# Designs tried in a protein design chat: VH-VL binders against Stromal cell-derived factor 2-like protein (SDF2). Part 4

Target 1, 181 residues: Stromal cell-derived factor 2-like protein (SDF2), of Arabidopsis thaliana (Mouse-ear cress) (q93ze8)
Amino acid sequence: VEITYGSAIKLMHEKTKFRLHSHDVPYGSGSGQQSVTGFPGVVDSNSYWIVKPVPGTTEKQGDAVKSGATIRLQHMKTRKWLHSHLHASPISGNLEVSCFGDDTNSDTGDHWKLIIEGSGKTWKQDQRVRLQHIDTSGYLHSHDKKYQRIAGGQQEVCGIREKKADNIWLAAEGVYLPLNE

## First folded at step 4 (VH-VL)

Design s31 (from a3d with heavy chain S54N G55S; framework fv_acimtamig)
Fold by ESMFold2-Fast, scan of step 4:
Structure s31 (fold): chain C 181 residues (1-181), chain A 120 residues (1-120), chain B 106 residues (1-106)
Amino acid sequence: as target 1 above (181 residues)
Amino acid sequence: QVQLVQSGAEVKKPGESLKVSCKASGYTFTDYYMHWVRQAPGQGLEWMGIINPNSGYTSYAQKFQGRVTMTRDTSTSTVYMELSSLRSEDTAVYYCARDLYSSGWYEDYWGQGTLVTVSS
Amino acid sequence: SYVLTQPSSVSVAPGQTATISCGGHNIGSKSVHWYQQRPGQSPVLVIYYDSDRPSGIPERFSGSNSGNTATLTISGTQAMDEADYYCQVWDSSSDVFGGGTKLTVL
């Protein structure tokens, strides 16, 4: 199944099987922005992300997302954007990944390059992908390091510049919009 | 071999602006962040900010926000640090220093330093 | 605003062990890096990530970090080790340097 602009997806970390998650709890260090974590449950309502284009492009709802496209991911429940910057992540000291802004406030720290592993030209469900943050060059990354305070039992999500097995994500569950004809 | 070569010493008057260059060689310029750190005579090290040479993204220490600007030119593998509205307390040796982001947030190679004297 | 505290000076006899402390609130949860600066020279990284040594740094240099104190240890101290030593951490969005410790070998 094609993942199109406007689709709401869950991103599953390949190695850990945890889903990309956020809610209203801010980081206690770094930016103080809304935290982003890995969540083990498959029915979590806080793990949906809406695939959006960068403002000012010609991409429309229902259009396929091409390999190498620059995209934004909006957290469905809080309307904030998946974001990164030059703050240290709480556990590993890598690049902090947070949620920032709202429906009318977005900046370049919300821009991610979709990198499809292998020969695929457009993003599909269950396809192995990396998300590289434009400003920092960091790959969306997770690992088995767990929070005890801010998000007990949830895993750290951060950015790291090296391509590693821990930067692979799959679009898993979702509400997929039909591909435009 | 990794080498960072900075521009020469400068004498400035209060209110002027300063632009220091740092030319990198011996590695892939866009794979490493670059820090700027200064040291006033007889004093310790003070961090000014960091630039990603790949994207051009910058982050500055709060103290310098609004009067420091960091840029890069990928065609010459050079980073620049500009500091405006100079004061006598800006007299210092200014260093560029490389950071390996993935094992990051420390300065593994340093330039030779650029002495800047600000006097009326 | 995170603060690192170092003694301003440490003296040691040649061949003896020098220890330089770096105090910070809960510094054991951070990664500490150490720099050596000889007079008129640029800083040189001597320890990174608490205890790792860069290529070319003698085994005499070692580091540790726990609780509220990180420590740089120089065994068999030599006259050439005379320098200012700075500890450093990344806190939030910035480098934080200690005030520096002048090591004298007498």
Scores: ipSAE 0.089, ipTM 0.706, lowest interface PAE 5.1, mean pLDDT 89

Design s32 (from a3d with heavy chain G56D; framework fv_acimtamig)
Fold by ESMFold2-Fast, scan of step 4:
Structure s32 (fold): chain C 181 residues (1-181), chain A 120 residues (1-120), chain B 106 residues (1-106)
Amino acid sequence: as target 1 above (181 residues)
Amino acid sequence: QVQLVQSGAEVKKPGESLKVSCKASGYTFTDYYMHWVRQAPGQGLEWMGIINPSGDYTSYAQKFQGRVTMTRDTSTSTVYMELSSLRSEDTAVYYCARDLYSSGWYEDYWGQGTLVTVSS
Amino acid sequence: SYVLTQPSSVSVAPGQTATISCGGHNIGSKSVHWYQQRPGQSPVLVIYYDSDRPSGIPERFSGSNSGNTATLTISGTQAMDEADYYCQVWDSSSDVFGGGTKLTVL
């Protein structure tokens, strides 16, 4: 199934099977912006992200997302953008990944390059992809470094500049908009 | 072993201020947010606010905004909750509770509680 | 402001299943946590993130959350389970507790 602009998707970290997740909960360190974690459950209403283009482009709702496109991911519930910057992540000290802004406020720290592994030209469900943050060059990353077990075993999500196996994500569940011709 | 040890019971008069302490041990103090929750006699749990011990972030319940202040001292691993302009309705057991800020907010470990009686 | 609604009391016979509801608008979109409070004691977390149990909490305790209702279920209810039970969610920038349910085992 094609992932099109306007689709709401869950991103699953391939190695750990956790889904990209956020709440209206700020980090206690670094930026103090809304936190982003990996969530172990498949049924999680806080794991939906709307695929959006960068403002000022010609991409429209229902268009396919091409390999190498610069995109934004909007957290469906809180309307904030998946974001990164030079603050340290809480557990590993890598690049912090947060949620920032709202429907009317977005900056270049919300811009991610979609890198499709292999020869695919457009983003499809279950395809192995990386998301590289434009401003920092950091890859969206997760690992088996969990916040304390009593807190539900959620994983740290951060950015790292090395291209590793731990940077692979798949669009798993979603509400997919029909592909424009 | 994680422990949250609170200061002892207090009796206050209306108009006075209350300051309750909560000393943490058995974990890295700055890695966890701390909540303050109170419970009036025969009543339910009422959230007062949250503090990040590693920084300046605090968030207070609307009801207590302007009357409550939460602070911390990292050298003693202690958080404080100060409530001013006390009235009889502030009679309650006051709890501190540890939370992990990035994991979805909930109270995972509670202090023993501090009984505060406000009477003339 | 966001409101959680619980029944004030629930009674069950020993060995029977107790069900405690927590109602909230679109609560299935939130993560629900449950606390047990015995008389004179601090609250104890018994369920977190809708359905997970902390270490030391018996398998008799389970949780679910969908639509407008979250539920705490205690199977094979024992006298030691008599307590007040509170549901809790995080909404925007604050914790919201339900009013509490007194569980009586008779």
Scores: ipSAE 0.007, ipTM 0.486, lowest interface PAE 12.1, mean pLDDT 85

Design s33 (from a3d with heavy chain Y57W; framework fv_acimtamig)
Fold by ESMFold2-Fast, scan of step 4:
Structure s33 (fold): chain C 181 residues (1-181), chain A 120 residues (1-120), chain B 106 residues (1-106)
Amino acid sequence: as target 1 above (181 residues)
Amino acid sequence: QVQLVQSGAEVKKPGESLKVSCKASGYTFTDYYMHWVRQAPGQGLEWMGIINPSGGWTSYAQKFQGRVTMTRDTSTSTVYMELSSLRSEDTAVYYCARDLYSSGWYEDYWGQGTLVTVSS
Amino acid sequence: SYVLTQPSSVSVAPGQTATISCGGHNIGSKSVHWYQQRPGQSPVLVIYYDSDRPSGIPERFSGSNSGNTATLTISGTQAMDEADYYCQVWDSSSDVFGGGTKLTVL
């Protein structure tokens, strides 16, 4: 199944099987922006992200997402953008990953390059991908470092500038918008 | 070994401003956040705020908002805490304390403290 | 604003076990850290993340945290343990300290 612009997807971290998650809880440090974590449950309404293009491009709803495209990921429930910057992440001290803005407010810190592993030309469900933050060059990353005292054993999500096995993600569950002809 | 060395004791008049320094050594200065905590005579510990020495990000306790400013100088591995519009109730020992950026924030190493007396 | 409640004082005979409580709403969902402060000295971290001990802290110091109460336990108390003890959590955007407990030995 093709992942098109406008699709709502869950991103699963390949190594840990945790889903990329957010809700209206800010980090207690760094930017103070809305936190982003890895969630252990398969059923989680806070793990849906809408695939959006960068404003001003020719991409439209239902278009395939090409390997190497610069995209934005909007958290479905809170309408904020997956974001990174030079603040330190809470546990590991790597690059902080947060949610920022709203439907009308977005900046370059919301821009991620989709890197499809292997020979794939467009993004498909269950393909191994990396998301590299444009401004920092950090790869969306997670690991088995859990937040102390967050219910459900949620894991740190951060950015690292090294290409490692721990920054592979797959689009798992989703509401997939049909491919344009 | 980790050391935090603070500036010496000060005597101030009401309405004046205070600036305390905290010089760090024995670790990478920009890898750890720094808290400022004070303690009035015979009283408990009171958190004032925190600074990220790497980016300069700060967060202050609501009670001190508008009166406190925290800064750092990465070339000298030094953090500063300024408190303005001093009152007699600001008489306290002021501590800097190191923190690793984490979800369960804590102060693992403390400076020796700076006694500040505010009196007429 | 989040509040931590500690008893103002605890008294124990040498060699006995001292327990110092730290009460807070749903504190078991937070990480609790404990500091020892002897008169005229800076605080010293004795327990972090509920139950971990820093290097150099004796094994007779232990901690626990569940529900609405965190506890610092000092077994085989010695005269040198006489000090003020503070619990601490990070809540949202702020460090929160308990009011402190004066431990008297003998």
Scores: ipSAE 0.006, ipTM 0.478, lowest interface PAE 13.5, mean pLDDT 86

Design s34 (from a3d with heavy chain Y57F; framework fv_acimtamig)
Fold by ESMFold2-Fast, scan of step 4:
Structure s34 (fold): chain C 181 residues (1-181), chain A 120 residues (1-120), chain B 106 residues (1-106)
Amino acid sequence: as target 1 above (181 residues)
Amino acid sequence: QVQLVQSGAEVKKPGESLKVSCKASGYTFTDYYMHWVRQAPGQGLEWMGIINPSGGFTSYAQKFQGRVTMTRDTSTSTVYMELSSLRSEDTAVYYCARDLYSSGWYEDYWGQGTLVTVSS
Amino acid sequence: SYVLTQPSSVSVAPGQTATISCGGHNIGSKSVHWYQQRPGQSPVLVIYYDSDRPSGIPERFSGSNSGNTATLTISGTQAMDEADYYCQVWDSSSDVFGGGTKLTVL
């Protein structure tokens, strides 16, 4: 199944099987912005992300997302953007990944490059991908390091600049919009 | 062999602008961040800011915000640091330094330093 | 803003162990890096991530970090170890350096 702009997806970390998650809980350190974690449950209303283009582009709802596209991911429930910056992540000291802004407030720290593993031309469900943050060059990353205070057992999500097996994600469950013709 | 080679010493007058270069070799230029750190005579190390050479993204220390600009040229593997509205207190050795870890946060290789003297 | 505190100087006899402290609030929750700077030279990384040594740094250099104090330890000190030593952490969105410690080997 094609992932199109406007689709709401869950991103599953390949190695840990945890889903990319956020809710209205700020980091206690670093930026103080809304936290982003890996959530172990298969049913989670806080793990839907809406695939959106960068503002000012010609991409429209229902268009396929091409390999190498620069995209934004909006947290469905809180309307904030998946974001990174030069703050240290709470557990590992890597690049902090947070949620920032709202429907009318977005900056370049919300921009991620979609990298499809292998030779696929467009993003599909269950396809192995990386998300590389444009400003920092950090890859969206997770690992088996758990929060004690913020998320009580949920895993750290951060950015690292090195390509590793731990920065592979798959679009798993979702509400997939039909492909435009 | 990682090398960071900086431009030569400069003498400036108050109110002028400074532009120091740092040419990198021996590694993939866009895979590592570059920091700028200065050291006034007989003083400690003071961080000025950081640049990601891949996209040109920068972040500056609050003290230098509005006066400092960091840029890069990927075709020559060179990073630049410009400091405007120079004061005598800006007399220092200016260093570029590479960020070792994949996510950054420390300086593994340092340039030789560029002495800048600001005097009337 | 985060502050790292180092003694201004430490003196030790040749062959003895030198210890240089770096104090900071809950510094044990941060990663501490150490630099050596000889007069007229650029800083050289000697310890990273609390206790790791870069290739080429002698085994006599070691580091630790817990609670409110990180420590650089130099065993069997030699005249060539005379230098200023700086600790450093990344706090929030910026590098923070200690004030530096001058090591003299008497």
Scores: ipSAE 0.288, ipTM 0.771, lowest interface PAE 4.0, mean pLDDT 90

Design s38 (from a3d with light chain D95Y; framework fv_acimtamig)
Fold by ESMFold2-Fast, scan of step 4:
Structure s38 (fold): chain C 181 residues (1-181), chain A 120 residues (1-120), chain B 106 residues (1-106)
Amino acid sequence: as target 1 above (181 residues)
Amino acid sequence: QVQLVQSGAEVKKPGESLKVSCKASGYTFTDYYMHWVRQAPGQGLEWMGIINPSGGYTSYAQKFQGRVTMTRDTSTSTVYMELSSLRSEDTAVYYCARDLYSSGWYEDYWGQGTLVTVSS
Amino acid sequence: SYVLTQPSSVSVAPGQTATISCGGHNIGSKSVHWYQQRPGQSPVLVIYYDSDRPSGIPERFSGSNSGNTATLTISGTQAMDEADYYCQVWDSSSYVFGGGTKLTVL
């Protein structure tokens, strides 16, 4: 199944099987922006991210997302953008990943490069991919470091500048808009 | 503010074709996909397909493949649904609906419906 | 070929809680939307993305979705809630509706 601009997807961390998650709870340190975590369950309404282009580009709803494209991921429930910056993540002290802005407020800290592993030309469901933050060069990363105070054991999501096995994600569940011809 | 206004009721004969229009206003027409859904008397909602008003690209439910065609006119902000080779079973209210996933605000908009009666 | 299964009808007394189920394989991994349709009217979205309410929908409407069953719950059911209710998911390239449940308030 092709992932197109406008599609809402759940991103599953390959190694841990946790989904990229956010909710209306800010970090207690660093930026104080909305937190982003890994959620252990498949059943989670807070794990949907809308695939959006960078503003001012020619990409349209329903267009395929090409390997190497710069994209934005909008958290469906809170309308905020997947974001990173030069603040320390709470558990590991790597680059903080947060949610920022709204439908009218977005900046370059919301820009991620899609890197498809292997020879794929466009993003498809279940492909192994990395998301590299443009401004920091950090890869979207997760690991088995849990927030012990959160029920269900949510995992830290952060940015790491090194290309590692823990940087691999798959688009798993989703609402996939039809591909333009 | 957002409105979807559909064409009026029609009576058709078996074997004829149907073309229903849906005029959109109050938003940027090309930013949202449009669905077509029908409902036969006393029956449930049945999805027919979806059109991207920007590129004009379509995806149809398998049941209607080969009989349905969806088009749009960006100059009038109007989508169209054509259904050919009409049968009595095609008697239904036909709805256009703006796609929820493209909305940004999770507001769902439906046209008022077009009653099409297929009768000999 | 994804299929959503709803009971054909549910009856409740005024003021009681109505529960309408929507069954689907691993539906808890999908986003479920719920529509209300009164006779002669277009469908109205009452719940989106499993549990959220659109503006103007009373707080007595709530939703949940886990495992193989999504549920629409209407607390303190009123005569005006009498309608057909449809669940809906997007599965791959198909927009799928349940068969609908007629809610009768007697």
Scores: ipSAE 0.006, ipTM 0.509, lowest interface PAE 14.1, mean pLDDT 86

Design s39 (from a3d with light chain S92D; framework fv_acimtamig)
Fold by ESMFold2-Fast, scan of step 4:
Structure s39 (fold): chain C 181 residues (1-181), chain A 120 residues (1-120), chain B 106 residues (1-106)
Amino acid sequence: as target 1 above (181 residues)
Amino acid sequence: QVQLVQSGAEVKKPGESLKVSCKASGYTFTDYYMHWVRQAPGQGLEWMGIINPSGGYTSYAQKFQGRVTMTRDTSTSTVYMELSSLRSEDTAVYYCARDLYSSGWYEDYWGQGTLVTVSS
Amino acid sequence: SYVLTQPSSVSVAPGQTATISCGGHNIGSKSVHWYQQRPGQSPVLVIYYDSDRPSGIPERFSGSNSGNTATLTISGTQAMDEADYYCQVWDDSSDVFGGGTKLTVL
């Protein structure tokens, strides 16, 4: 199944099986922006992300997302954008990944390049992908490093500029918007 | 082979400005961050700041904010560090160093250093 | 302002194990990198991400990081290992270096 602009998806970290998660708890260090973590449960209302184009592009709701496209991911519940910057992540000291802005406020720190592993031309459910942050070149990354004071054993999500097995994600569950063509 | 080649030693007077260059080769210049670190004679390493050569984004140590500026030229694969309002305590060897987050299985690389002497 | 604390010096006999500590509040939650600097030379990365070795660094170099202390361990210490050693972490928006430890092999 195609993942189209406007679809709400859950991103699953391939190696840990945790889902990309956010909640309205800010980081206690770094930027102080809304935190982003890996959540172990499949049933999680805070793990939906809406696939959006960069403003000013020709991409429309229902269009397929091409390999190499620059996209934004909007957290469905809080309306904030998946974001990164030069602040340090709390556990590993890598690049902080946060949620920033709202429906009317978005900056270049919200821009991610979709990299499809293998020969795929467009993004499909369960494909192995990387998300590379445009401004920092960091890959969306997670690992088996858990926050000490977050209930449920939530894992750190950060940016690392090295390509590793731990930067592979899959679009898993979702509410898919039908393909235009 | 990765190389970071810095500009030559300089002698400056108090109140002047310093501009050190660091020319990178042997890798994709825009894929790695560059740090600037200094070392006063007989002392330890002191971090000054970091630049992302791709977007030009910078972050500076609090001590140097307002005096330091880091820039890059992607056409020559060169980063620059400018320090203004020089004082005698700015006498140090200044190093550029490629960011650790990008190398994984490769050795992180440091320039040869640039000795800057500030004296009246 | 985050602070890393290292002993100013460590001395070992040839062939013995040298241990260099790096103290920091909750440093086990951070990634620690270690550099070797010989007199008149640029620093050289010897350990990254707590315990990984760059290509060309001998296996006798190892690292660990837990709680409030990170440790660089050099087994079978040789005369060529004499140098200053610095630990380093990223904290919030900056790199923080320890004060350095001079290793002497006598």
Scores: ipSAE 0.005, ipTM 0.461, lowest interface PAE 15.9, mean pLDDT 85

Design s4 (from a3d with heavy chain I50M; framework fv_acimtamig)
Fold by ESMFold2-Fast, scan of step 4:
Structure s4 (fold): chain C 181 residues (1-181), chain A 120 residues (1-120), chain B 106 residues (1-106)
Amino acid sequence: as target 1 above (181 residues)
Amino acid sequence: QVQLVQSGAEVKKPGESLKVSCKASGYTFTDYYMHWVRQAPGQGLEWMGMINPSGGYTSYAQKFQGRVTMTRDTSTSTVYMELSSLRSEDTAVYYCARDLYSSGWYEDYWGQGTLVTVSS
Amino acid sequence: SYVLTQPSSVSVAPGQTATISCGGHNIGSKSVHWYQQRPGQSPVLVIYYDSDRPSGIPERFSGSNSGNTATLTISGTQAMDEADYYCQVWDSSSDVFGGGTKLTVL
């Protein structure tokens, strides 16, 4: 199934099987912005992200997301954007990944390049991808470093500048909008 | 700054129910999970479960499933732990503790403890 | 269910280094936290995520974690360090505490 602009998806980290998650809790260090973690369960209402284009482009709801496109991911429940910057992540000291802004406030720190592994031209469900942050060049990354006192043991999500196996994500569950032909 | 203040000591008979309160202050109550941990006399720490004060979501240790209920009152910034069908082995100091992860600061704050004695 | 094993007691002379072990199957793949509990008091976090210290905890407290053993090390041990020490990990769906180690400073 094709992932189009406007679709709400869950991103699953390939190695750990945890989903990209956020909630209304800010980081206690770094930026103080809303935290982003990996969540182990499939049933989690805080793991939906809406695929959006960069403002001012010609992309519209239902259009396919091309390999190499610059996109934004909006957290469905809090309306904030997946974001990164030059602050240290809480456990590993890598690049902090947070949620920033709202429906009317977004900046370049919300811009991610979709990199499809292999020769695929457009983003599809269960396809191996990387998300590279435009401003920092950091890849969306997770690992087995856990925030230990949350149900199921939520994992750190951060950015690293090295292309590693732990940068691979798949669009798993979602509410997929029909493809515009 | 951050304070967790628990209700006072209780004496119960076997078969009764226990309800301990923990009043939080010095932070945004709904932003942090709250854990309950107990310690029997001369014994170690034992995790009972946790609650999300925002949505009321709970997760309990298997040993306490069916006997424990955790609730909160957002208007008073208070969490409650209720344990039913009390036995003499439930004699312990019961602690509430603010979730280490939720802060990102990795500081864990504990209440002063509530001694509960269960005897006939 | 996951089990953490600690020695029941450790004795050390003032100024010497105390070492408290926490054994668990493949514990090096988990993050270990350490708590200090003085008599009649609530637990206090002294080490989190294997080796980090909360604000106010002196540098003589350090931690490590590899293989099947995590270790809390207290250098230049003082009388005030006499307490019970607990290691803790998250395993699947629950916090797991070690049985605790009573540190006696002679």
Scores: ipSAE 0.006, ipTM 0.479, lowest interface PAE 13.6, mean pLDDT 86

Design s40 (from a3d with light chain S93T; framework fv_acimtamig)
Fold by ESMFold2-Fast, scan of step 4:
Structure s40 (fold): chain C 181 residues (1-181), chain A 120 residues (1-120), chain B 106 residues (1-106)
Amino acid sequence: as target 1 above (181 residues)
Amino acid sequence: QVQLVQSGAEVKKPGESLKVSCKASGYTFTDYYMHWVRQAPGQGLEWMGIINPSGGYTSYAQKFQGRVTMTRDTSTSTVYMELSSLRSEDTAVYYCARDLYSSGWYEDYWGQGTLVTVSS
Amino acid sequence: SYVLTQPSSVSVAPGQTATISCGGHNIGSKSVHWYQQRPGQSPVLVIYYDSDRPSGIPERFSGSNSGNTATLTISGTQAMDEADYYCQVWDSTSDVFGGGTKLTVL
């Protein structure tokens, strides 16, 4: 299934099977912006992200997302953008990943380059991809470092500049808009 | 398992400084943020600030900015809260509380509290 | 600056359902946590993330959060549930507590 601009997707971390998650809870350190975590549950209303183009481009709703495209991911429930910057992540001290802004406020810290592993030309469901933050060059990253101690706890999501197995994500569940004809 | 043990009750005079300790055990001290919350007699809970025991980063409530200082000693797994220029209105039970998440989302384990009385 | 508003007291008979409200502007977009404090004791987390229960908290405790009001519900209320209850959210850089609600059972 083709992932098009305007689609709402869940991003699953390949190695841990956790979904990219946010809730309206800010980091207590670093930027103080809304936190982003990995969530273990498959059924989670806080794990949907709307695929959006960079403002001022010719891309429109229903267009395919090409490999190497610069995109934004808007958290569906809180309307904030997946964001990164030069602040330390809470557990590992890597680059902080947060949610920022709203429907009318977005900046370059919301820009991510879609990197499709292998020879794929456009983004499809279940493809192995990396998301590289434009301003910091950090890859969207997660690992088995949990915010809470108990089993099933939420995992840290951060940015790291090295390509690693822990940078791989898949578009899993979603509400996919039909491809423009 | 997880325990937060605070220092004992204190009586202070106006203008003095208060320093309360909170010793953590049963988990990796540097993996969790620690909050300080106080409660005046018959009143509700009031957040004072948060400390990251790993890097020593702190963030304080605006009301206490300039007279509160939070520190930690990683060798003893202890956090400290120091409040200066004490007034009678600072009479309260002071709690340390461990954050379940490093983001300061909520307080999951609380110390037993330290009663501080400020009187002339 | 963010303010949470709770009723100062709620009274119920044993076995009845107690409902404690927590009002805040657009609180439905925030995560609400609830604490129980018995006289002379430290607060205890009873609900987190609007509706989740920590291990050891009875199923009688439930929570919801939408619009401008979050609610803590205690079904089949028992004498042991008599306590002060506080709602809490994180706003920007600060933890914000409600004023607390004294639950009286009897």
Scores: ipSAE 0.007, ipTM 0.483, lowest interface PAE 13.1, mean pLDDT 85

